VH-VL binders against Large ribosomal subunit protein uL10m (mRpL10). Designs and how they scored, part 10

Target 1, 224 residues: Large ribosomal subunit protein uL10m (mRpL10), of Drosophila melanogaster (Fruit fly) (q9vpl3)
Amino acid sequence: RGKINIQRPKAPHYERARVVAVTQPKYPELPKAKSCFKTRAERTQQQQENPYNEIIAREVRNWLDHSRLVAFFHLSSITADDIFRVRVQLHKQNLHLKSYGSKIIEQAVKNTRYEAIVPLFHSNHCIVFSPDPEKTAALLRIVRRVPQMVLLGGIVEETMLSRNQLVAYAQMPGLHAVQAQLVQTLSQAPGHLIQQLQAHQNSFVQVLDVHAKNQMNEETPKST
Short names: E, the ipSAE of ESMFold2; O, the ipSAE of OpenDDE; V2, 0.75 times the mean of E and O plus 0.25 times the DockQ between their complexes.

## First folded at step 5 (VH-VL; framework fv_imvotamab_arm2)

Design k2 (from j3 with heavy chain Y32H Y100T; at its last look DockQ between E and O 0.32; V2 from the best seeds 0.58)
Fold by OpenDDE, look of step 5:
Structure k2 (fold): chain C 224 residues (1-224), chain A 120 residues (1-120), chain B 112 residues (1-112)
Amino acid sequence: as target 1 above (224 residues)
Amino acid sequence: EVQLVQSGAEVKKPGESLKISCKGSGYSFTSHWIGWVRQMPGKGLEWMGIIYPGDSDTEYSPSFQGQVTISADKSITTAYLQWSSLKASDTAMYYCARGTDIWTGYFDYWGQGTLVTVSS
Amino acid sequence: DIVMTQTPLSSPVTLGQPASISCRSSQSLVYSDGNTYLSWLQQRPGQPPRLLIYEVSNRFSGVPDRFSGSGAGTDFTLKISRVEAEDVGVYYCMQATQFPYTFGGGTKVEIK
């Protein structure tokens, strides 16, 4: 009984060979991985179609839309431990530290009022969100202790502010105090205006009275 | 005009508690840091810590951490420095000073100082 | 902690002559915002400290022009162009770049 050489199987009968040849699945040649020759632009475009990125982009938009305070920071050589520490401190103040990729940010703010922030995200950055604009001072004080976090600017009450403007905003008396001061100032203005208007009227009346008196004195014949 | 007025001189015994005060006026008290500085007799200035009265954010020098408590009452525009138990070594002049801005880059206005004498 | 070293400890000066005080920090006092939070304080005998110079070279309000500050990084100098009798006291440098803030040891300016 001839040892079936499993290493050199006898060629199948011609008819069987034909059937096998016809039934062999023709696998399309895997497209040569064009991926190695895809331009940076093409790679970037493919990454934009990631469903996950869309989800994250929506999250970013949600944060932007619901935050009254948004601050943008550059991160310079900060450790994960330091970031965690800062996050905890910020969280205690209802400040939320988030970090997103530049592409995600770009996708999130595309065709929105926030599109102007895109240039801020060319390097390692983080964003702090808060529903309370009064926490701006707290944010700045916390970040002052973290030299690795460089304030670039922010959005307060839907207004884009520079670094210096944020600092100025944080140093302002509370909105209510400012409003109260404004109301006081405005309430004093009419009084001053009335005084000025009355002063002119009074002066005019005085001049007329003097004139009238002078005319009466001229009409009194010197009875010689 | 910006003014910091400190409480009067104190004479205490070791083991007693003490709270001295610094009242700010002429500015937004809640928008500026208040710092405390110790000066022992014939010695230099020592930074103790600072407080932001707006939210009571406080930072201590490691040398004074746990030794003193800095606090503030924004309703009366007053900052405090307190000891739970005084030591003879706490004998010194204590100054409060105002930070210039939220970054606390320097102290622009100073209180007149409070002399604390701790003797048996 | 940043160590601030002042030299000299004592500076006897003749009236009308210039005085110079040096302050050296153990590390750079340049903060991430680009500012250098170094200040100079004057303490006259029996008085509280008074701010003279802030951010290295800026004179505080009411400070005479005879006082000037200079320096960068770790080396700083306070100069008095013409010492007057009222300038007698102890001068301190202070850094506020990082916590804890720290003072120099002080330099005593006295009249010869």
Scores: ipSAE 0.637, ipTM 0.829, lowest interface PAE 1.0, mean pLDDT 87
Fold by ESMFold2-Fast, scan of step 5:
Structure k2 (fold): chain C 224 residues (1-224), chain A 120 residues (1-120), chain B 112 residues (1-112)
Amino acid sequence: as target 1 above (224 residues)
Amino acid sequence: EVQLVQSGAEVKKPGESLKISCKGSGYSFTSHWIGWVRQMPGKGLEWMGIIYPGDSDTEYSPSFQGQVTISADKSITTAYLQWSSLKASDTAMYYCARGTDIWTGYFDYWGQGTLVTVSS
Amino acid sequence: DIVMTQTPLSSPVTLGQPASISCRSSQSLVYSDGNTYLSWLQQRPGQPPRLLIYEVSNRFSGVPDRFSGSGAGTDFTLKISRVEAEDVGVYYCMQATQFPYTFGGGTKVEIK
């Protein structure tokens, strides 16, 4: 970086000094008495409804309303470091990876065109959103290197697409008119498409189960 | 027709830099991966890495990460494999190959190969 | 890394007779999409590799029907039903299910 002499005061780090002063240990001998009711500190108020869910559901609806590309994934066990690296790579391409609970997804899509996707989220999942449908190819290339993310299908230009249809869309030329036409020709009756996406999800679960069983059977190292 | 044409044979000394090329034609260069494969004299095939020319997205084999650089120039539909400092052990035939699609489940078309000889 | 083991190392065969090459992977090659990314390559003397079979059993364009692939999970086979003189070369299996992609050690097919 060049001359940035006037953009900030000298770095006194006064806030850091305050934090240090607050966190510095002081002899805590003053409050010597233990609460006679420590055993009753377990009292909690049970709530039957969770209003927090509606706030997050509105966030999900906002993502759906402002995204021209939405992709649905099954998500297997993945480390925090690995998912962070995936999020960073996706973000560089204006792709936003989000994870929401199934009840929040259900609440978000209730009474909308997308209500039929709810069954896809019964197991561990994640969703990628983007305002740019031309990023579908970049999305697929990135997730190809993340075996824990299994593509189930998606929504492009408000049209639900199966996994194979989404892959086909990604391989098209970058002309919006050609893309819109293909999306329309790939369109199927909503019931049939949802059944197809759910069947693929069930097939993927079966494949993952078989693969996991094969991995367990093959764990023994190859040695003389 | 789909064709991958590689640069000619190279004879280099240890410590020298080298950049070999693979020119694609007859297809959408920016929508297919290009992979690089090494074959040492009298030995089998080793995958080195792959590039998606549309955005220069790369993936390297751990054995070759830091040893080579893969790049592409979409304006001339050419992919490159580069060494900053060659070793005698880099003596091999180098092939480029086209990935079948954005998912890349196999390599369908292969270049003719570039022989690189590194000796003092 | 997935290790690919090919047998035999060499296969001398009489013209018109069948040849069979085996490939075994250290892990299942079934990807999470249900596809198996196992391919077979042919390398004739002095030539670059050529794709023969992709996704276990699909013949690539221009590949004669005497070549066939089969298998599942970790065990795969390439068969040449009637070996011809131009089939001399080294055959490799390759997996692309998991990065890094890996090749078998190769099987040399020779005419007796």
Scores: ipSAE 0.428, ipTM 0.690, lowest interface PAE 2.6, mean pLDDT 80
Fold by ESMFold2, look of step 5:
Structure k2 (fold): chain C 224 residues (1-224), chain A 120 residues (1-120), chain B 112 residues (1-112)
Amino acid sequence: as target 1 above (224 residues)
Amino acid sequence: EVQLVQSGAEVKKPGESLKISCKGSGYSFTSHWIGWVRQMPGKGLEWMGIIYPGDSDTEYSPSFQGQVTISADKSITTAYLQWSSLKASDTAMYYCARGTDIWTGYFDYWGQGTLVTVSS
Amino acid sequence: DIVMTQTPLSSPVTLGQPASISCRSSQSLVYSDGNTYLSWLQQRPGQPPRLLIYEVSNRFSGVPDRFSGSGAGTDFTLKISRVEAEDVGVYYCMQATQFPYTFGGGTKVEIK
């Protein structure tokens, strides 16, 4: 056991990582930086001052613009083998583990509402991006098994959430769950539909209210 | 409101298969862990494993890895514990329990238990 | 695996007197987020377990205030300030800091 493990007729975490590696032969394990040099825009920008950082910063902005779920972590000492296993587990859920330099992050979020996240990247860190906000629960379950990834907060549907808010968000019923509850309610009695919708709406309002409070409470040190 | 209702007691012989159930109601079944706990006669509690029914993410105790199968059918809000071949040493009370949330592993609601007796 | 050791194994007490149950873990239960994922369960005779205390010291809904939890790191205590007849049963500590989740061996509280 040792590290957090996935157990489904399997050896601890090594067996699971081996299977995933075999099933994704086309996915190279290239450094993110090298991938950015291979874009069409890289040629135009090779001759500019600090053009590599500008290309990567645009990549980060693109991830932020197209990801409805973003999570930020402080990264403690972790083996390359364990990081690989975590990346593979996350990828299976359409969750993309990335690391960028703090200067690149600062450049990427400059003049955006996310500028306040820059202090989170002063230490060793990583970020998880996903277009699927419904994968918040899967993200939290996976990283709960990885104590080396310390959750700092996240962004869901362009709203900044603390770690506690992110956990609360993950408990909200998905659209499919609401649809299933609606069908069962229609089969049983009309009154159940009203109760279910009111509870669901209150849950959404609660997430928004907690976010508002956490925006005031979790401002960067220089704002307090 | 929150309820976990387990299937009834079972009397089985060694070598038989068995699948016991735990039906959850009064909450979002796919948003909470369901754990299985064994209690041998006169003994303490043993964590067997846990499943997240939303995507069947499952974690087993090393002591039970390969000995049982934990599964769930979210369409009928039911979790299962299954043996392919029972042993006399499987005689015990089996509980299912709901996790409070996906992060803190506290079990806030428990089923009534299913007594499994394996003997000739 | 984190081993949870409870003492005493049996705690006979007089009605209205305090009871104290100790739980010791083989390693720190403090997770990397600073929280300690330690809970206490009560199992009355013939009943399933029920949650009493979560995160070391927080009483679960409906649990009387005569139950209190304390501790840090590897050493934890459940106290019952004034034992009542309904408190008879077996008490378990449980850690959820890491998989596999593990229970203490149990402490039987009984009226003497």
Scores: ipSAE 0.686, ipTM 0.856, lowest interface PAE 1.3, mean pLDDT 79
ESMFold2 (binder alone), look of step 5: mean pLDDT 94; pTM 0.959

Design k5 (from j3 with heavy chain T104E, light chain S32T; at its last look DockQ between E and O 0.32; V2 from the best seeds 0.00; counts 0 for: pae E 3.1 > 2)
Fold by OpenDDE, look of step 5:
Structure k5 (fold): chain C 224 residues (1-224), chain A 120 residues (1-120), chain B 112 residues (1-112)
Amino acid sequence: as target 1 above (224 residues)
Amino acid sequence: EVQLVQSGAEVKKPGESLKISCKGSGYSFTSYWIGWVRQMPGKGLEWMGIIYPGDSDTEYSPSFQGQVTISADKSITTAYLQWSSLKASDTAMYYCARGYDIWEGYFDYWGQGTLVTVSS
Amino acid sequence: DIVMTQTPLSSPVTLGQPASISCRSSQSLVYTDGNTYLSWLQQRPGQPPRLLIYEVSNRFSGVPDRFSGSGAGTDFTLKISRVEAEDVGVYYCMQATQFPYTFGGGTKVEIK
């Protein structure tokens, strides 16, 4: 029985060779890795269908809807440690620092009143959320000490504000103080009005008295 | 009108404690920084530190850190500068000043100054 | 710390003539927000300091137009177009870009 040379197997009988040739599984050519030719647009579209992104987008929307203060920052080169430090400082003031990808933000605000914020998220950005608009001053003070955070704008009481407008808002006296001042001013107004009204009446009475006196003097016959 | 009124001149001995005051009026006291500046006799201005009365956020110059305490009482719109133990070298004019904005920038309004004399 | 250097130390000026004071910082005073937190203060004899110029070139309220500030980065100048008798005093530059805030050494303006 001839030693089957495992290194050079005898060619199968012609008929067997035909059957083997026909039964050889044609493996489809591995699709050329389309990954190299996918346009930036196609890559971006595939990332949008991630169920995880939808969950995060909902979270972002929830933060936006429940926050009375939202501030947008450009984030330059910053270490994780520095970010953590800032986060802690902000947290002490009930300010919540979050960072989201631009695509997530776009998805979150699509077809909402917040859609106008999308252009702010072209680079590295972070968002600070707060339920208390009175914390605007605290936020800006804290951030002023963080060179890596640049204020771009924000939303206060559902109103979009520019950087300068946020600063101005932070410098305003608290709503209660302003209201108190307004009440004080309004309470003084009636007194002034009464004085002005009385002044006119008094002036009118004086003029009438003068007129009456003049008429009486004209009616006094010169006793020749 | 915005005004900062400081406490009167002080004459003290070395080792004594001192607290001088700066009362703000004519503006929202809790919405602006208050800074303290030292001026030694015949010398220039030295930045000591600042405080935000709204939440008592305080920053010190390294040169004055641990040497003085800056505080504020928002209920009476007053900022304070205090020493636990005075030195002869603390003899100087001390000014309080209001920060222009929330960014801790320049000082727009100044107190009249408090002269502190420390002599044996 | 940022060192602020003022020149000259003393500036004797004739009434009606211009005066110029220079302030140099050891590093750029431009902050990341794009603002330059340099201010000029005037201290008249026996008085507290008074703000003249903020953010390099902005005149504070009530400051006469004869005062002007200029500069960028590390070099700054205060100019008085026509010196008046009331302008006698010491002038200081101050930076508030970085803690600790620092003052220049001061420039004494005197009438000749």
Scores: ipSAE 0.429, ipTM 0.729, lowest interface PAE 1.4, mean pLDDT 86
Fold by ESMFold2-Fast, scan of step 5:
Parts: structure tokens; C-alpha cells; sequence
Structure k5 (fold): chain C 224 residues (1-224), chain A 120 residues (1-120), chain B 112 residues (1-112)
């Protein structure tokens, strides 16, 4: 549950806190030394990237490397309470909703096979990660109830899929091998073609069902 | 072959509990939504809520949230609608219907209905 | 909630003549996937509802071709080209674009 507490390795006495509060943080050199001009070291430090961004970028890369399902969403205005409820429902299905700044995403995917996703993050966005690609259908059912989240596409088993291809993948669950073959097939087919195939399959099944029912009805002879 | 068969008519008194059923057959029960719709005598249709039996995920209409519970037992391919305490205003015909596809965009097959009468 | 308004409330028609039912929504029914989740249901006296049309214009399996649906955005129409005796009943439109799902108030079709 809950909050993680970080405790100090040794028990300090309150006198220490008072001493720290009285003095300003020490720089490598005295603060008044900056009244002249910046040193070479100070100029070099100004040009360094924020180390916090690299830590978060590594976290993003870890999520990408350990997730077999990654879904990208545009995120419209949503309240903190609403997004929290969505996070809880997704978490129950081993789906992890994350939000990262576009600069951090760019840094995380630079020089990786995922670099192509960067254009998706030029506006409000969020990402859902899962180690389990079988959860794609559960993800889509949950998101159907969240109009603020608009599916843009995703990555399944290292293959980038459009929104329509990801929906098609979700509609045909099966054994891992069957799903892997489907992903490979979908990655090379246009979305409109997949939709046409699904529509024809459904219509054909319905026609066959109606015909079978009619045949069964015709097999009963009327006797008076 | 797709069929939804609902339990028989019920006559109850206010304050009593009730659980009615909807049994699905001829399809993969855990792959489709089941919705519940109320029709009061001489009135139109009102959507109550839905359940996805595969993971028991539910969504309720705000008008029915807290008034009813929707559940499902996938071992016997049956969905349920239940009340802890009935009111006279619960007198209505209750239909179950199958929600098509993962997006539940429409109800394609409907049960025959269960008439619930609540009177003192 | 999206409000669905049906007109007319009743439609007396002569056998073999056309009938037209209108359904208007308080908001666009286009979902973020580009699909419009509007369906039409028929309820004959003493029977459960039956799906006629889904996603605006697609006729469900077993539904006669005299039934057709059309429309876009917020304005939708169900047409019966030649009303038959078996078409007597109440017709409902339904939206499934947003939760909660909502129905129109119904239109009663009867033979005059």
C-alpha cells in the first residue's frame, strides 16, 4: 500500500536542522566570487543536459524494453480524479498508464528502433505499457469509456500498428503463435483492407447462419 | 443459434431482494458484453448497465448506479441483475441484450424479457 | 447525457405506403474512431426489441430490404419503403457513442 518513506541512515538531532537552515548552500567557490566573470567550469556546467531527464529517459527505455504491448494516446482535458480512476482500472489488467514530456520521450527513443514514435508526442499525450499483449482487448474496452483518451496506434511484439490494425489485433485473440502471425500480417496490410476483410467475414458468417437455419426449417415436413 | 434466455416472471413485495438471470448460448459468452434495459409499463427503453463476462468489468447508467448490481457467472454462461431491496417503482419488464464486438456499439440479440411486479 | 429526440410520436400509415421516422441527438454521434454508433430497434406488440439497423445504415441479418437508415452527425432517419401489416410496432433509435447509452422516446407505427 501507500506511501514509501525514505529514512535517514543515522538519527540526526534537531540542532543539525537549525544549523543547516541558518546557512545558505555552499557552492564550490564563495558566492561573491561570481561578481567578476564565469569560470570555464561554470560555462561548461551551463551547457550540460539536465541529469534528471536522463534518469527518466532510462525509465522510459526500460518500459519499452520490457513491454510487449505499448499503446499511444492523445489526451484531451481530463480531471485528476478521472485520470486516477482510469489508472486504477488499467492497473487491475496489468496495464500501466504513463505520461512523459515530449523532450524526455525523444531522448529515450533516440538511436532506438522506436525513434519513429516521436512525432506522436508533439501535443498532449499518454502511453500505456504492458508485458502482456493479450491485454490489448481489455485496454480498448476500458478506453472506450474514456472519451478524453484517443487511440493513435501502438507497438505489439516490436511491430508498429496503426489504430485500426491494433483494433483488428484485439478482435482476434488466440494462442501466442497465432497472435504473432497476425501482427506480422497486419503490419503489411492497409487498415482499410483489414476492415473490409472483417466486414466480409462477418457478413459471410451471418449468411451461412441464416442459410443453415432455413435448411433446418425446410427439413421438417408438414403432416396433417 | 445465438440465444439469450431470461428467468421467469417475478411477483415481489417492497423491501424484498431479487436476482434475475439471462443465460447465453450459441456463442462465446466471455467475448461479448451483456446489457440490461428496463421498460416500465407503457413507457420506452432505458439503458441500465453492461457487463463483460470475460473479466466482470461493469459500467452503469448514473440513474441505476447503487440501485442494482450486475454480475455474471461464466461457468454457466449466465448474467444477473439483482436488487437488495425492491421498490414499487421497480415494476417493469427487464431485457438482457448482447453487445456486439469489443466496442459494444449496438445490441444485436435480445432476451425475451423478465416481468417484475412489485406491489404490496 | 446525450438526449435522443424522435419525431413523430405516432405515424399512422396506409398499407403499402412509405413511413419515415426522424431521430435527433443533442450532440454529434461520431466517435473518435470516425464511426457513428446509432442503431434502430423495432418492438412489435408483446415482443422484445429487435435490431433493424446498426451504425446508421447497415441492415442487420434477416431484416427486410424495405428498411433503410440514413443520416450523419446529429440527424438520422429510418425509412420503411412499403409498410406491411407486420411492421406495426414501436421504433426506437439508440446511441452508443457515449456512456450512458440513451434511447429515443419511440415512434408508434400503425395502419390507418
Amino acid sequence: as target 1 above (224 residues)
Amino acid sequence: EVQLVQSGAEVKKPGESLKISCKGSGYSFTSYWIGWVRQMPGKGLEWMGIIYPGDSDTEYSPSFQGQVTISADKSITTAYLQWSSLKASDTAMYYCARGYDIWEGYFDYWGQGTLVTVSS
Amino acid sequence: DIVMTQTPLSSPVTLGQPASISCRSSQSLVYTDGNTYLSWLQQRPGQPPRLLIYEVSNRFSGVPDRFSGSGAGTDFTLKISRVEAEDVGVYYCMQATQFPYTFGGGTKVEIK
Scores: ipSAE 0.403, ipTM 0.698, lowest interface PAE 3.0, mean pLDDT 79
Fold by ESMFold2, look of step 5:
Structure k5 (fold): chain C 224 residues (1-224), chain A 120 residues (1-120), chain B 112 residues (1-112)
Amino acid sequence: as target 1 above (224 residues)
Amino acid sequence: EVQLVQSGAEVKKPGESLKISCKGSGYSFTSYWIGWVRQMPGKGLEWMGIIYPGDSDTEYSPSFQGQVTISADKSITTAYLQWSSLKASDTAMYYCARGYDIWEGYFDYWGQGTLVTVSS
Amino acid sequence: DIVMTQTPLSSPVTLGQPASISCRSSQSLVYTDGNTYLSWLQQRPGQPPRLLIYEVSNRFSGVPDRFSGSGAGTDFTLKISRVEAEDVGVYYCMQATQFPYTFGGGTKVEIK
């Protein structure tokens, strides 16, 4: 009845979180960053009472216009210290964690092809922006270790991707990876070279086809 | 064709260092995790840790943290498992395996294994 | 750490008859995205493990239809509908819902 483990170092996530909270200093939040912790009611009220809503909406539009990667998350209960640590990890990879009220998001995307994202902000949320779509893999690795951030989907190079499509995008070979694999192939027997070049060609064409097909649906002439 | 080829069997004495390798081919090496799994003689499988070769992001099992080093050289598509000082209890079969995808963490392709024997 | 418990430890089976392997986890394997990251591996004698089933019930490429997975939450089952001679080996369940990833203790399938 070996229920007992002689090497029992089990440490549940809950117990680890308690130890971290005890050892962390408690400082006031810095005024620079907009908090992801605001309740839905608080964010809505702030929009109605704040004359800066137009300026914040312009900030969101600017992020959308200059970000080739945008990812949307539902945000579950998380401590201020934990979300701050995640923000720092993301920032090291040129990934920028933001949160905005649903009213501001609605205003920011009004009369754009991105109006479809508004329902995502009806619940507690956060958004990650980046000019570097190559950082999608780094984003997913960081977030996979943060169960409180539930990936809903994203936008890559103006193409709306579901959660599963975004994960698949992160796994596609980059130009650097394709070039390195080609050099390796040239070192192999001739028959293997032909087969591997054909496989790489098909992979590259498939990536381009996915991007082109997604863009076709977004190129309908309804923009003003 | 996805393939993981590991370095050959090793016979070592306690206290010696060792670095075993796992070369990946037929896929984008920098886009998938590589995990290391130990199988002691007559025993089951133990997850040791994983690495993402694209930026060397690593995660260790608590049982192996500080005991081994996992690394990768993306220019030659090779991952490594390394001991600075072997113990007799390190005698085992060591497998590398590719993470099924960046998110889900299943091991879809496995190396042939490297038998490490540590005895005086 | 999530403890994975497999039963039976050994399953002698008559050729052509079904086999059923159970795996129980110490806590739910459902991640916050609603997915369950449980897989099944087969290790034939003298060979490395190979993937059979991922995400509870999805057969990996090249795995025969006689293998099927089912279950939810903490209780999972691998079934072999008609055991063949090449199915001899040890079968492991594995969870990847959280680090550290953990395996069940294994179930040996052998022909009577």
Scores: ipSAE 0.412, ipTM 0.712, lowest interface PAE 3.1, mean pLDDT 78
ESMFold2 (binder alone), look of step 5: mean pLDDT 92; pTM 0.945

Design s11 (from j3 with heavy chain Y52W)
Fold by ESMFold2-Fast, scan of step 5:
Structure s11 (fold): chain C 224 residues (1-224), chain A 120 residues (1-120), chain B 112 residues (1-112)
Amino acid sequence: as target 1 above (224 residues)
Amino acid sequence: EVQLVQSGAEVKKPGESLKISCKGSGYSFTSYWIGWVRQMPGKGLEWMGIIWPGDSDTEYSPSFQGQVTISADKSITTAYLQWSSLKASDTAMYYCARGYDIWTGYFDYWGQGTLVTVSS
Amino acid sequence: DIVMTQTPLSSPVTLGQPASISCRSSQSLVYSDGNTYLSWLQQRPGQPPRLLIYEVSNRFSGVPDRFSGSGAGTDFTLKISRVEAEDVGVYYCMQATQFPYTFGGGTKVEIK
């Protein structure tokens, strides 16, 4: 009798999502003679949202809702040890590095004011969250020493900013009120911001492509 | 006017400790990097490391990692370069320099230098 | 580490004539943000280094317009259009694209 007040149930924690994923029943491997059945089942399964993805999408929304600073990065290949060291350095500054699949990001920001960021996540990426926007400068100083992380842009006090605007914000000393006014001044129309973020991403990809091609085509001059 | 003023010349024996200073003025000390550069007599410049005075975040050149300690005291706008045990090979002019912007993309203002001589 | 190679080692020049110093890096100095963190420093005899040029081609405040920087990728040049007596000294290029930061070996500019 009587309903327990569950009007706002908590989203499942990441650990619970991991447990659900790990403990889900595994289908026995189907013999190749049943390949047609397996193919149909696989297509049907792909059309359904993975419960794990829904749980993590809620985690992402929770981070967005509770963070006054969100920064987006392109992430190149990096070892587990190196990324762990970066996470530790960031955590000391109340900065939280998270990596999510692009489909999870799409689900998290769908029907929100931040839906426009989705194209940024169709390549390797990571996100840094913080409840403290004053930590933007510390974030950028740390990331400058991590060549695998390239700043694409971010959100400060619910306002989307390009990389150059984030850098300008980070260099601004002063009262919170002055910084809030600066954020409003630096804000762009969403279309213009996305164009700027895409341009930076495309420029970075071009630089990486040139470097990759130079590495592949490297020739050592003959010694006389 | 931005100024970096370094401590005076030092003459030391091998095995002695030393701490030299670089005092910044005319700017927000915690908003810029301080870098240290060594110049051995008659030789070129060698980058030693940098510090962000606001939080004492440091980065060292591999050649100097473990050989020196860089620190800063933001209350007196001063950065330090320290040796626990000096060697004759530490004889050099040491410069501090201010790193412009959060990226440390270049050093815009330089101290006058501190000459350190280590001999028995 | 990025190796910075400067040529020439020494550049004797006649007053009023141009001088050119080259700096070559062992790998591209273009950072992932598209910026090139290459600067030029001047060290006059008995003085500390002084910033001349930052990010390849930007002249620092108070630096005479006879100094100019150019280049891209791995090849960079500092030019003095009309060398004056006060320009005698050693010039260094520095890269800040990758840690550790590294300097060129220096080029000594002397008056003939």
Scores: ipSAE 0.404, ipTM 0.666, lowest interface PAE 2.2, mean pLDDT 80

